# Ledger of designs, part 372: VHH binders against q9y6x5

Target 1, 379 residues: q9y6x5
Amino acid sequence: LPPKLLLVSFDGFRADYLKNYEFPHLQNFIKEGVLVEHVKNVFITKTFPNHYSIVTGLYEESHGIVANSMYDAVTKKHFSDSNDKDPFWWNEAVPIWVTNQLQENRSSAAAMWPGTDVPIHDTISSYFMNYNSSVSFEERLNNITMWLNNSNPPVTFATLYWEEPDASGHKYGPEDKENMSRVLKKIDDLIGDLVQRLKMLGLWENLNVIITSDHGMTQCSQDRLINLDSCIDHSYYTLIDLSPVAAILPKINRTEVYNKLKNCSPHMNVYLKEDIPNRFYYQHNDRIQPIILVADEGWTIVLNESSQKLGDHGYDNSLPSMHPFLAAHGPAFHKGYKHSTINIVDIYPMMCHILGLKPHPNNGTFGHTKCLLVDQWCI

## First folded at step 16 (VHH)

Design gc46 (framework vhh_7uia_1)
Fold by ESMFold2-Fast, scan of step 16:
Structure gc46 (fold): chain B 379 residues (1-379), chain A 123 residues (1-123)
Amino acid sequence: as target 1 above (379 residues)
Amino acid sequence: QLQLVETGGGLVKPGGSLRLSCVVSGFTFSSYHMAWVRQAPGKELEWVSSISGSGGYTYYEDSVKGRFTISTDNAKNTLYLQMSSLKPEDTAVYYCARTEYRYSGEWTPFDLWGQGTQVTVSS
């Protein structure tokens, strides 16, 4: 009987929320499972890039989803939103559900994880839901559990995506304790519902469940704005992505654009593509633009306008505020084990091991996650 | 054939209460986030509140938190805005609008609007 895994993402779940708020249901899950306190995500710390890194084990420069808004210099194509279903954008990597379906006679199921409603290398998730933010968590869970119990070939890999606490983090900011407390309590209740549903259906004892997130959240302010229009006229460049990492495509000489931006703000770093810090692993892809602007934590890049965001992400991946956590429970995992830090790209080879799949070449290191697993020795 | 029809506006004194209704037709109501957006005389459009089609999540502009409550009745295809402790600053035309939340953390521009209902808060 093949092993089974359910991967759950709560978008924008900052790691330190676990220490600042009460999560009785999540704590019960962790007590009989494992907790990784910090997951160091990939740069840029945005939803599409990091969700695709979780399921491919690759840096953004390698899997090709380098931002939420992209331009490909070779093909001249534009990626405008998350509902773009052109396989071109997703075909630079092989996500785990495709590997699961192609290497083994197994099915995959998906409730709205980014990329699961797109045919990638001519393979789409066996069961999936088209993205719709108004579909309840309960309906997503009902479909996933139905597919886990009633599929042939069996569903062995399933994903479940939820937009909170990201939506509220953007709206209220992570320092709004009153509003964030209500949202996070609701999420903890949803985790309780998840566990109870799996127990009721007889799935809990034999299912591996990972609960994680793609990034954190930091507080923004109307007092921390960088106005690009005060630095450079928009006739000199095409803007591919704006904030907090701006992607600049020059219409004139690249050096001239760089010189106009270089000393624009003390709260923004300006990089020529070849000068982007190696530690970001954000350089070797045609979708990364010739000039990249990186705002300091909590600063918002704008075009002669105010920002409505009280919270944001996308910032330097060394920042603890950008880090999510990982919790897991199931037959593959130890009980009551706490681990400090892993890289987000390490999740993919761990999941391949649990499912008995041969991973595609990736940037993760299996050794970083072996202490979580019962069939491995932790030195 | 797609329609949003707002009702319930009127004249009310400061500190008073008013309930706005928006009847929706021609689309699957529960498949969209719905919003209330207002425009005061001589000012730009201001977002007031949003609700998911499932009713599970509500969002409010800071100036109306604790005073306004957004809700839906999916069986009646009706969106409500219960307004309490009304202030002269709440005087505006109130519009019912349709939107979606995206993976990018951004809301789509409002793509379907009602004709609006006038709310006047005056002594």
Scores: ipSAE 0.199, ipTM 0.638, lowest interface PAE 5.1, mean pLDDT 90

Design gc47 (framework vhh_7uia_1)
Fold by ESMFold2-Fast, scan of step 16:
Structure gc47 (fold): chain B 379 residues (1-379), chain A 123 residues (1-123)
Amino acid sequence: as target 1 above (379 residues)
Amino acid sequence: QLQLVETGGGLVKPGGSLRLSCVVSGFTFSSYHMAWVRQAPGKELEWVSSISGSGGYTYYEDSVKGRFTISTDNAKNTLYLQMSSLKPEDTAVYYCARTEYTYSGEWTPFDLWGQGTQVTVSS
């Protein structure tokens, strides 16, 4: 019987929500499993990049999904976060469901994880749902549990994506306790539904389940705006992405554009591509633009407009507000173990180990997750 | 304040053309996806077209593909829907809507709506 793994993402689930709100169902899951209190995500701290890093174990410069909005200077193609199905954007890495299907003739199933409805290296998830935000968590869960029972070839890796609490984090901001408590309580109820469904179907005891997220959320304000129009005229550049990391494609000399931007605001850093800090691992890809602007936490880059975003993400990955958590339960995991921090790229080699797959070369370190696993020594 | 104001609707004969405009205030297109959504009398809301906030990607419902063109003019803070080869089935109130996409190829929850503009196609 090959091992099975279900990977669940609640988009934008900031790690410290666990300390500030009650999660009775998630807490019961953790008591019988493991908790990693902080997961250090990759830069930039956005949905598409970090979801792809979880399943490839690679930094964004290496897997090629470098933002939710991208421009490729070599091919002159444009990408947006509207679930672009062109394999071109996704082909710079091999995600775990592709590896799972190509090694030992196994199947994968997906309920809307980014990239799972795209053929990557001519391989698409064996079972998948096209992205549709109107499809309920219950319907996604029903499909995943049905597919996990498919026996030829067996579904051994499954993914489940949910848009909350990210959508509400943007709308209300993470400091809106009334609205966020309602949203987070609903998520905890969905976790309860997930566990109950797996128990009813006889899957719970033999299935490894990981619950994680791609990033956190920070509070924004009308008092913390950077007006890019006060720095530079639109005729000098093409804007590829805006806030909190602006991607600038110069229409004139790059140095001239850089000089117009470099001292415009004390609340953003301006980098030529080759000067981007090494710790970001955000330099070596044609989809990273010649100039990037990185806003300070809670600051929003605007074009002579007010922003109504009360929460945002994409900021420096060293910020605790940008960090999600990871909780896991199943035969591969210890019970009642808490770990402080791992890197988001470490999840991929851990998942490969659980599934008995040979990982592709990656930026993760298996040793960082050893203490979570029953078959490993924690030294 | 945030506001969407649609104009350009009216009565047109089958085969005719109309250009709808949506002037936005209080935000920038580069941070959001923009959409046109319509509602025919006695029917539910139907997504028509979307445009990305960056890169100029456009998406259309199959029944309007090749007949409608969505575009933006950032200098004028205006979203357009150029409608051609209009059919009686296109009769509806057309709404300009803002959506916040973190991951979507489908229409996501719309958080801002215009008041709507009536398009009537009849002979």
Scores: ipSAE 0.005, ipTM 0.237, lowest interface PAE 10.3, mean pLDDT 87

Design gc48 (framework vhh_7uia_1)
Fold by ESMFold2-Fast, scan of step 16:
Structure gc48 (fold): chain B 379 residues (1-379), chain A 123 residues (1-123)
Amino acid sequence: as target 1 above (379 residues)
Amino acid sequence: QLQLVETGGGLVKPGGSLRLSCVVSGFTFSSYHMAWVRQAPGKELEWVSSISGSGGYTYYEDSVKGRFTISTDNAKNTLYLQMSSLKPEDTAVYYCARTEYHYSGEWTPFDLWGQGTQVTVSS
């Protein structure tokens, strides 16, 4: 019987929420499994880039999904995260479901994970749902469990994506305890439903389950805005992405645009592409624009307007507020083990090991996750 | 053709109730959050409530929380706002609006608006 893995993402689940709110169902899951308290994600700390890093083990400059809004200067194509199904954007890497289908006679299943409704290297997840925010968690779970039990060749890798607590984090901000408590309680109840469904179907004891997220969330304010229009006229540049990391494509001399922006705000760093800090691993890709603006934590870049967002992400990946967590349970994992920190790119080689797949070259380090696994020596 | 058409506005006494309806055409609620936004005479636009395309997630401004309920009927392509315990301060033109929900959960600015329906709360 081949090993099986279900990878679950709750978008925008800040690691710090685990300490500030009660999660009885998630705590029961962790008690008999493992917890990584912080996962250091990749820069920029956005949904599409980090979800693709989880399943490829690559930095954004290497896998090519460098933002939720992108422009490719070579091909002159534009990307939107809501509905862009052009394989061009995804083909710079090989995600784990493609590897799973191509190395063995195995199937993959997907409920809404970014990229799973796109043919990548001419391979689409064996079972998938086209992205639709209207589809309930229950319906996504019903499809995943149906496919795990009723597939030939067998589904060995399955993914499940849920939009909360990210949507509410943006709307209310992470410091709104009343609204965030309600949302996080609903998520904990969904985790309870997931575990109970797997137990009822006889899957729980033999299925590896990873619960993680792509990034955290930080509090924003109408008092912390950077008005880009106060520094530079729109006729001088094309805006590819806005906040909190703005991607600027100059229409005039790059140095002139840079000089207009570099002293715009004390709460924003302005980088020429070649001057982007090496620690970000955010430089070597044609989809990274000639000038990048990086707002300080909690600051929002705007175009002569107010922002409705009370929470945001995309900020420096060294910030604890940007970090998600990882919890896991199953035959591959120790019981009751807590680990402090891994890199988000380390998840991919760990998952390949659990599934018996040969990983594609990646930026993760298998040694960082060894202490989580029962078949490995922890030194 | 993309359209939002609001109905259900009118004159109501304080403490009364009204139900606003917004019929959408040219798209489904899939991948969109729908909102009610109001504007009182001489004041700025004020967001009132939003709902996800699934109807599973609802959001309210603090001043209307517990008094207003947002809902959708996907089969009828209709968004509703059930208003109860109405106050004179709720007097405004109410607009139905659409925003695209991205994977990121990031709210895009409202990109499609109805023409508005007048709600007047007076004795």
Scores: ipSAE 0.005, ipTM 0.258, lowest interface PAE 10.4, mean pLDDT 88

Design gc49 (framework vhh_7uia_1)
Fold by ESMFold2-Fast, scan of step 16:
Structure gc49 (fold): chain B 379 residues (1-379), chain A 123 residues (1-123)
Amino acid sequence: as target 1 above (379 residues)
Amino acid sequence: QLQLVETGGGLVKPGGSLRLSCVVSGFTFSSYHMAWVRQAPGKELEWVSSISGSGGYTYYEDSVKGRFTISTDNAKNTLYLQMSSLKPEDTAVYYCARTEYKYEGEWTPFDLWGQGTQVTVSS
C-alpha cells in the first residue's frame, strides 16, 4: 500500500511552550519519533500565509497569500472572510493535496486546513470539511480517520487543523501561565486522543504523523500602542491590513505618505515596498502594498482606539517568540531524534519525499530535513 | 428574530451561589462562541467567561477561575454560568454575548448582546 501521511496543526503553538509546560502525551509521541525544536516560519507570521507555506514550500511573495487581509493592485480585488473561497487568491501555487491527487490516482482528506475548501487549479481536496470553529476536535478526527481507512482511491494525504492555542494566546497573552497551562494541557490530551484513536483503528504503525504549527505568540499591552491617526489623516491612504504589519495603499503621492509615517513611532519600521529587507522574502507580489509598517515585538498598531488583544503574532520571523515546533512519528521517521531548526518551507519537500511525489518548484531544501528520515544519511 | 435573554440574577450573601441562564433564539448557538460579560457600577465592561460552540473549550477571567463554571445545553440552546463563593466585587450587571473565532486567530467583537441581569452580593 502507498505511504500515508497525516499533517496536524495546532494554531499558534509557540516553540518554547514545550520547555515551560508539561506535555506527557506529546513527549511519548516524541520519544518514539522526532522533534524539531524551532521552525523558522515565513514573514508575515500570520495564520493564512504560514499554513499555505507549509503545504506549498513557498515564501508568501511566491504563493500569493501574503496576509490575512489583501488587496491585488492589478485586478482591484479584495481578500476578506467573504471571498477567501475565490480560487484567484490561492492559484499562484499548487498545494500538496492537489499534487497528491494529480500525480497519482490518490485521494486527499482535510479537516479545515486553510485552502482545502477551495478549488485550486480546478482541484479541490477529495474529502473536506467547510471551516466552522464550533466543530469539535473529536469530529474532525473521526472524519479524517474514516477517510484514511475507507476511501477509494486511497487517502494518502490528510490534514487536521485546530484553532488552539492561538485563540487563548490572543485572549490571555502567552505570559498568563495559569490560563495557558490549562489550554496547553487540554491540547496535550487531544494529542493523546489522536494517538489512541489511530492505535484502536490499526492505523498507528503504518501512518506517518506530523504535528506542527504556523507561528508562535507574543505578549501585548494597552501600554504598547502605535496610533496611526497621530501621524496621518485617513484621507491620504486606504488601509489594507492593520496590525502588527500594516499594509498602506496611498491615495496621494507615495513619498508624501511615507514622509508622514516614517517618524510616527520609535516602535515601528516604515518601508517602501522596494526597501523591505531581503531576508523577509516579502516584495515580489502585486498583493504586497506600496508601504508596509512593521511594529516591534509586543506593539500593536491602532486607529485612535484601544486594542483588546493580550497576545499577537505577525511580527519579524527572526523572533523566537514567532517560531513553532515540529514533531513527527511513523515508519519514515527516526525514533528518539532531536533536531534544532528547520525552515517552514522545508516541510513541503520532506512531505513530497515521504509520499513519493515530485515536488513543484519550491523554496525549501530537502537536505535540511533528511536527518529526520530513516532512509536518508545525515552525516 | 435574533435574541439573547438572561435570567437568574438577584441578591445573594457573600459566599453564596447563583446560576445565570441565557436562552438564545433565531440562531443555533452551537455554531458560535458564547460569553458572559459583566459591568460593575461606574466601571467598564469586563469579560468573565467564554465557551466554544462545541462546549470543548472554556475560558475564564483569573478573578473568577475555580468559582464560576460556564456550560451549555445544546438541545435547549441555553448558556449557563454557575457562580459559587460569590464576593462583593462580583456585584455587576451580567450580559450574555455572542462572538466568533476566525481562521486568522482573532476573536470578533461581541455582535449580539442580551439585556443583562443584575447580580448583587451584599451582607
Scores: ipSAE 0.011, ipTM 0.367, lowest interface PAE 9.0, mean pLDDT 89

Design gc5 (framework vhh_7uia_1)
Fold by ESMFold2-Fast, scan of step 16:
Structure gc5 (fold): chain B 379 residues (1-379), chain A 123 residues (1-123)
Amino acid sequence: as target 1 above (379 residues)
Amino acid sequence: QLQLVETGGGLVKPGGSLRLSCVVSGFTFSSYHMAWVRQAPGKELEWVSSITGSGGYTYYEDSVKGRFTISTDNAKNTLYLQMSSLKPEDTAVYYCARTEYKYSGEWTPFDLWGQGTQVTVSS
């Protein structure tokens, strides 16, 4: 039987939530599996970019999903939630479900992972659900487990995405311990439901399960706003993305726009595209705008308005508050092993190894994850 | 035909309680996130509370936490807001509204609204 893998994402699950809250079901999962305490995500630390990095092993400049809002300077196309199904935006990389279907006679299944409802290189997941935030976790789980158990060719790679704790993190902020405790307890209960469902269906012993996330969350405040309108008039630029990383398309000379912005706030860094720090790996793509503004942690860029967000992400990927975790269980993984940190791009080559797939060229390093795996030497 | 009809508003004294109801027709509200939004005299719209169709997750504005409870009755296609320990600052027209949460971490603009129900908290 070919190896099987279920990849689960709880959006916005900050790594240090594991230390500040109790997760009895997740702890039981980890006791019989592995835990990576911190996953260093890619910049910018946003949902679409990092979910696509997990399944491609590529930095955002390489896979082309460089933000949740984008403009392509060559084709003059705009990316928004209404246009995220255009294959153009997703075709700069080959995600693992496409590789899984094309290299082997195997099927893939998807419950709402970003990109899985889009044909990429003329290939869409064999089984998928169109994105709808109102569909319950239980319905997503029911479909995934049905497809894992009742498909020919066999489903060997399956994905499941859930919007929490990101939605609550934005609404309440991660420092609201009372509300976050309630939300995180519900997520732990969903993890318990997942494990119980897999056991009842006879899938648990032979299925590899990864539980991870795309980013963390940091506390924001009405006292930490950067009003862009106080620095530059709207007639000088087109705004492609706003906060906490603003993407600026100049309508006048780029240097003139830069000069108007460069001293705008002590809590924001202003970069010409070629001056973006190399450590971000965020420069070599037509969808990265000529000027990028990067707010300091917990600061929100606004246009002469207040922000209702009490939590946000998108900040510098060196910040621990932006880091998710990774937990895994199954035949491929050690039991009771803890690892300190990996890069989010390392997940892809590890998953390819588990599934017996030849990875496409990627930015991950298999050596970083080999200590998690029973068939590898850890030194 | 899509419609939201609010009832249950009225005049109450400080410390009193009211239950607002919103009857939904023309769509399955379990496929949407539902919200209560209020507007005090001469003020802008203020979001009060939301509930998700996908998991019964509830969200509250800080000033109403512990005093207001949002809930649904799927069999009656009805959204409720149970209000307790009411304060003069809670005086507003209360609207039932439909919204959605997206991958991008953003809530969509409210695309369907009720007519509103007046809540007045005064001695």
Scores: ipSAE 0.262, ipTM 0.672, lowest interface PAE 5.0, mean pLDDT 90

Design gc50 (framework vhh_7uia_1)
Fold by ESMFold2-Fast, scan of step 16:
Structure gc50 (fold): chain B 379 residues (1-379), chain A 123 residues (1-123)
Amino acid sequence: as target 1 above (379 residues)
Amino acid sequence: QLQLVETGGGLVKPGGSLRLSCVVSGFTFSSYHMAWVRQAPGKELEWVSSISGSGGYTYYEDSVKGRFTISTDNAKNTLYLQMSSLKPEDTAVYYCARTEYKYTGEWTPFDLWGQGTQVTVSS
């Protein structure tokens, strides 16, 4: 029987939440599994880019989902959440569910993981749900467990996505302990429901389960705004993405736009594309714009208006506030092991190893995750 | 036939309570996040509270937290806002509205609105 893996994402689950709030169900999961305390995500620290990095093992410049809003300079196409179903945007990489389905008569299942409702390289997840944020966690879990038990060919890779604590992190900010405590307790209860459902269906002992996230969250404020309209007139550029990384497409001379922006605020860095720091791995793609603005942690770029967000992400990936965690349980994983840090791109080759799949070329390093696995020597 | 109808507004003294109701018709409200949005005299629209279509998650503006409770009754296709410890600053026209949360952490613009119900908090 081939090994099975369920990959679960709680969007915006900052690693630091584990130290500041109680998670009895998650702690029971970790006690008999593994915990990676920090996962260093890719830049920019946004939902679409990092979810695709988890399942491809690639930096954003390599897999092509470089932001939540994109413009492709070669084809002149625009990407937004209203037209995210065009395979063009997703075809620069091969996600793990596609590889899984193309090897050894296997199926994949997906409850709303980004990209799973799109035919990528002419292959769509064998079972999937179209994205709808109002569908309950229980309904997503019911579908995933049904597909894991009742599929032919068998489902060996399944994904489950949940919008919290990202939605509440944006609404309240991560420093609102009362609201965040309530939200995180609800998430812990959902983890308890997940474990209980898998046990009742006889799946728990033979299923590998990874619980992770795409990014963290940092506190924003009305006192920390960068008004782009005070720097430059709208007639000089087209705005492709805004806050905390603004993607600027000049309508006039690029140098003139750069000069208007470079000294506008002490709380953002202004980069010509070729000057973007190498450590970001955010340069070699036609969807990265000629000028990028990167706000300092907790600062919001606005267009002559207030921001309603009290929390945000997208900031420098070296910031601990941007880091999620990874917890895992199952026959592939050690019991009661804690690891300090991995890169988010390392998850993909680890998952390929667990499933017995040959990974596509990727930016992850298998050695970084081998200490988590029972069939590997740890140094 | 898409319609939101608010009721339950009125005059109340400071410290009092009111329950607003919004009857939904023409769509499956469980597929949307529903919101209460208010507009005080001479001010801009202010978001007050939201609920996921499944009722699993509730959100509140900071000034109403602990005083207001948003809820749904799916059998009646009705959204509620229970308001307690009302203050003069809560005086506004209250609208129920429809929205969607996106993967990207963004909300769609409110695309369907009720007619509004007046809440006045004064002696």
Scores: ipSAE 0.424, ipTM 0.753, lowest interface PAE 3.4, mean pLDDT 91

Design gc51 (framework vhh_7uia_1)
Fold by ESMFold2-Fast, scan of step 16:
Formats: C-alpha cells, structure tokens, sequence
Structure gc51 (fold): chain B 379 residues (1-379), chain A 123 residues (1-123)
C-alpha cells in the first residue's frame, strides 16, 4: 500500500500568528504531530515563487518562477494572463507531482496549488482544478478527498491551496487585531473541518498531512511610500514588477538608470543584477531583470499614487515577518515534536522521502527535516 | 485612445440587484487584468473584484464573495459586475480599472481608470 501525502497551504500565514492568536483545531493537530516554528522561505517572498520552491526544492533562480510578474530577456516573453498556462514559465524545474506520476506510475491531485493546472514537461496533475477564488474551501476539500479515495492509479500526492489569510493581510494589515482575529479563527475552523472530513472518510490514520504556507505579512502605511516617479522618468525604463521588489528593464544605458535610482530613497536598496546579495540566491536567471529595487520592511514602492495595501510581503527572507510555519501529522511523523527552523527548500526532499520518490537535484538538505520523521535517527 | 466607460449604477433597496458595465476602447482584455474598485463616501478606495484577460481566473473581496460576479464579453469589449443581495455598506462609486500585473489574490497596480458610476443602497 503506497504512502499518501496531502500538502495544504494557507497563503500568507505568518509564523508568529500562532503565538498571538488561539488556534484550538491547529493546536490539536500539532499535539499529535510536529511543528516547525519558522520556515525560512526563498527570496523574493511572494506567492508563486515560494509555492513552486516548496514542490521543487529549488531557489527561484533555479526553478524560474522568480516573481508573480515576469519578463524573460532571452525569449522576450511576458508572464501575463494570455500566457500564464504557457509551460515555458514552469519548465525549468520538475515539481513533485510530475515526479510522483512518472517514477511510480501513481496519480496526483490538486485543488488550485500554483502550477498544477499547467502541463509541465508534458505532465499535468492527474486531477486538478483551475484557479478560481470563488470556489469554497469545502468544494476544494470534497474534490481532494474524493480523488484520494476513488482513483486508479491511486492518488498518493495531493495539494490544497487557500488564498487566506493573505488577501485579508493585504487589506487590513497583520496588526489589525480585530479583523485578523476573525480571519484566523475562520482558518482554524477550516482546519477543524479538514481533520473531521478525513476522519469521517477513514483517511486520517493512514494519510500524512502537511499544513504550511509560502510567506508571512508585514504592516504597511501611507507614511512609508517610495515614489519612483520622483527619481526617474518612465521613458528610461520598462517596469516588470513594482513592490516591494521592483524589477527594472532599462530602455537606455543601465548605468544611467542605476545612477538615477541609487539615491532615490534611504528605505530602498538598488542593485545591479550582479550585485544582488549572494544570500538571496536571486541572480542566475534570465527572468531576473538588470536592476532590482528592494524596499525595506513595511515600505511600498509606488508610481505617484497612494497604496491600497495595509499589509505586504516580498521583502528580505531573513525577516521573521516573512516566515511561515509548518505543521504535520501522520504515520511518517513523530508526535508532539517541535523544531525551531527549516528552509522552505527542505520540504521537497522530505516529501520525496515520505512518498518513496527519488528527488531531482535540489537545494534542500534532507538532514534538516529528518528529526521530524519516525523512520530516521536524527543523531 | 484608451478609455473605460462605466454604466449601470443607480438607486436600489437592500436585497436588490444591479449590473454594472464597463465598455473598453483602444485595447483588448487578453493582455490585462480588469478590476472593479469602489469608494464609499469619506472612505479610501477598496478593491472589489478582478478578472484575468483569459477569463479563467476571478478574484473577490471577502465581503462580496457569493453576492457579486465579475465577467467579460470579449465580442462587446465589455466588463460586467453582477451585484446581488445588495447591502447599505455596498453604497459607493464603482470604478472600472485596468492592470498589466497578475497576482493571486493580491492588490495590483492600476494604470487606467474609468470615471465611476454611483451605486446607492437605501431602505
């Protein structure tokens, strides 16, 4: 009987929310499983990049999803609605559902995890849902559990994505305790529904479940804006991505654009591509633009306008506010074990081990997660 | 000439329905996200809903999920917002807006705006 794994993401679930709010259902899940208190994500700390890093074990420069908005300098393609399903953007890596389907002749199922509705290396998730935010958590869960029980070849890897608390984090900011308390209580109730549904269907005892997220959230303000229009005219560059990491494609000499931007704000770092800090692992890809602007935590880059965002992410991945957590339960995991920190790229080789898959070359280190697993000696 | 023109606003009682329309000129939907953004009296702009240029992805603010539906008619170059179960707190000027940047559930920069259409929900 092959091992099974359900990977659940609550977008934008900042790790320290666990310390500032009560999660009775999540705490019951953790009590009989494992908790990693902080997951150090990849730079930039955005949705598409980090969701793809979780399932590939690769830094963004290696898997090619380097932002939520992208331009490829070699092919001159833009990532947009007309080509978001173009495999070109996703083909620089092999995500775990593709490996699962090809190595073991098993099925994969997906409820809206980024990339699962795209054929990658000519392989699409066996069962999937196109992204639509109006589809309820319950409908996503119903489809996933149906596919886990009623598939041949058997579904052994399943994913479930939910866009909260990210959407509310952007709207209200993470320091709005009244609104965030309401949103996070609703998420805890959804975790309760998830566990109850799995128990009712007889899946709970034999299914490995990971609950994690792609990034955190930090408070923004109208008092913390960086106006690019005050520093450089639009005729000098094409804007590929704006905030909090701006991707600048110069229309004139790169050095001239750099010189106009370098002293624009004390709350923004301006990098020529080759000068991007090595610790970011954000340099060696044609989709990373010649000039990158990195705003300080809580600062928003704008074009002569106010920002509607009261919370944002994308900032330096060393910031604790950008870190999600990881909780897991199932036959592969210890019970009542707490671990301080892993890297988000470490999740992939751990999942490959649980599923009995040979991982593709990756940036994760299996040793970092082995203390979570019952079949491993961690010393 | 790039232009967005909103119509369909008006007065409606709580629980009623309205359909807002936005006719676009000078570009096609396939290259852009389209959005509805509202501004209630004395409040800041609030994003309501977005639709991808492909029409394959729709996004909604929590307070309108299940009540509002965003759609496009490419042959008519028109964006719609079907509003049902309207509440007094939905009273606002509704703006049609365009963006080049796609984000899952995130607020995106808007580079072209219509002039707005007034929706008033009153007992």
Amino acid sequence: as target 1 above (379 residues)
Amino acid sequence: QLQLVETGGGLVKPGGSLRLSCVVSGFTFSSYHMAWVRQAPGKELEWVSSISGSGGYTYYEDSVKGRFTISTDNAKNTLYLQMSSLKPEDTAVYYCARTEYKYHGEWTPFDLWGQGTQVTVSS
Scores: ipSAE 0.013, ipTM 0.411, lowest interface PAE 8.5, mean pLDDT 89

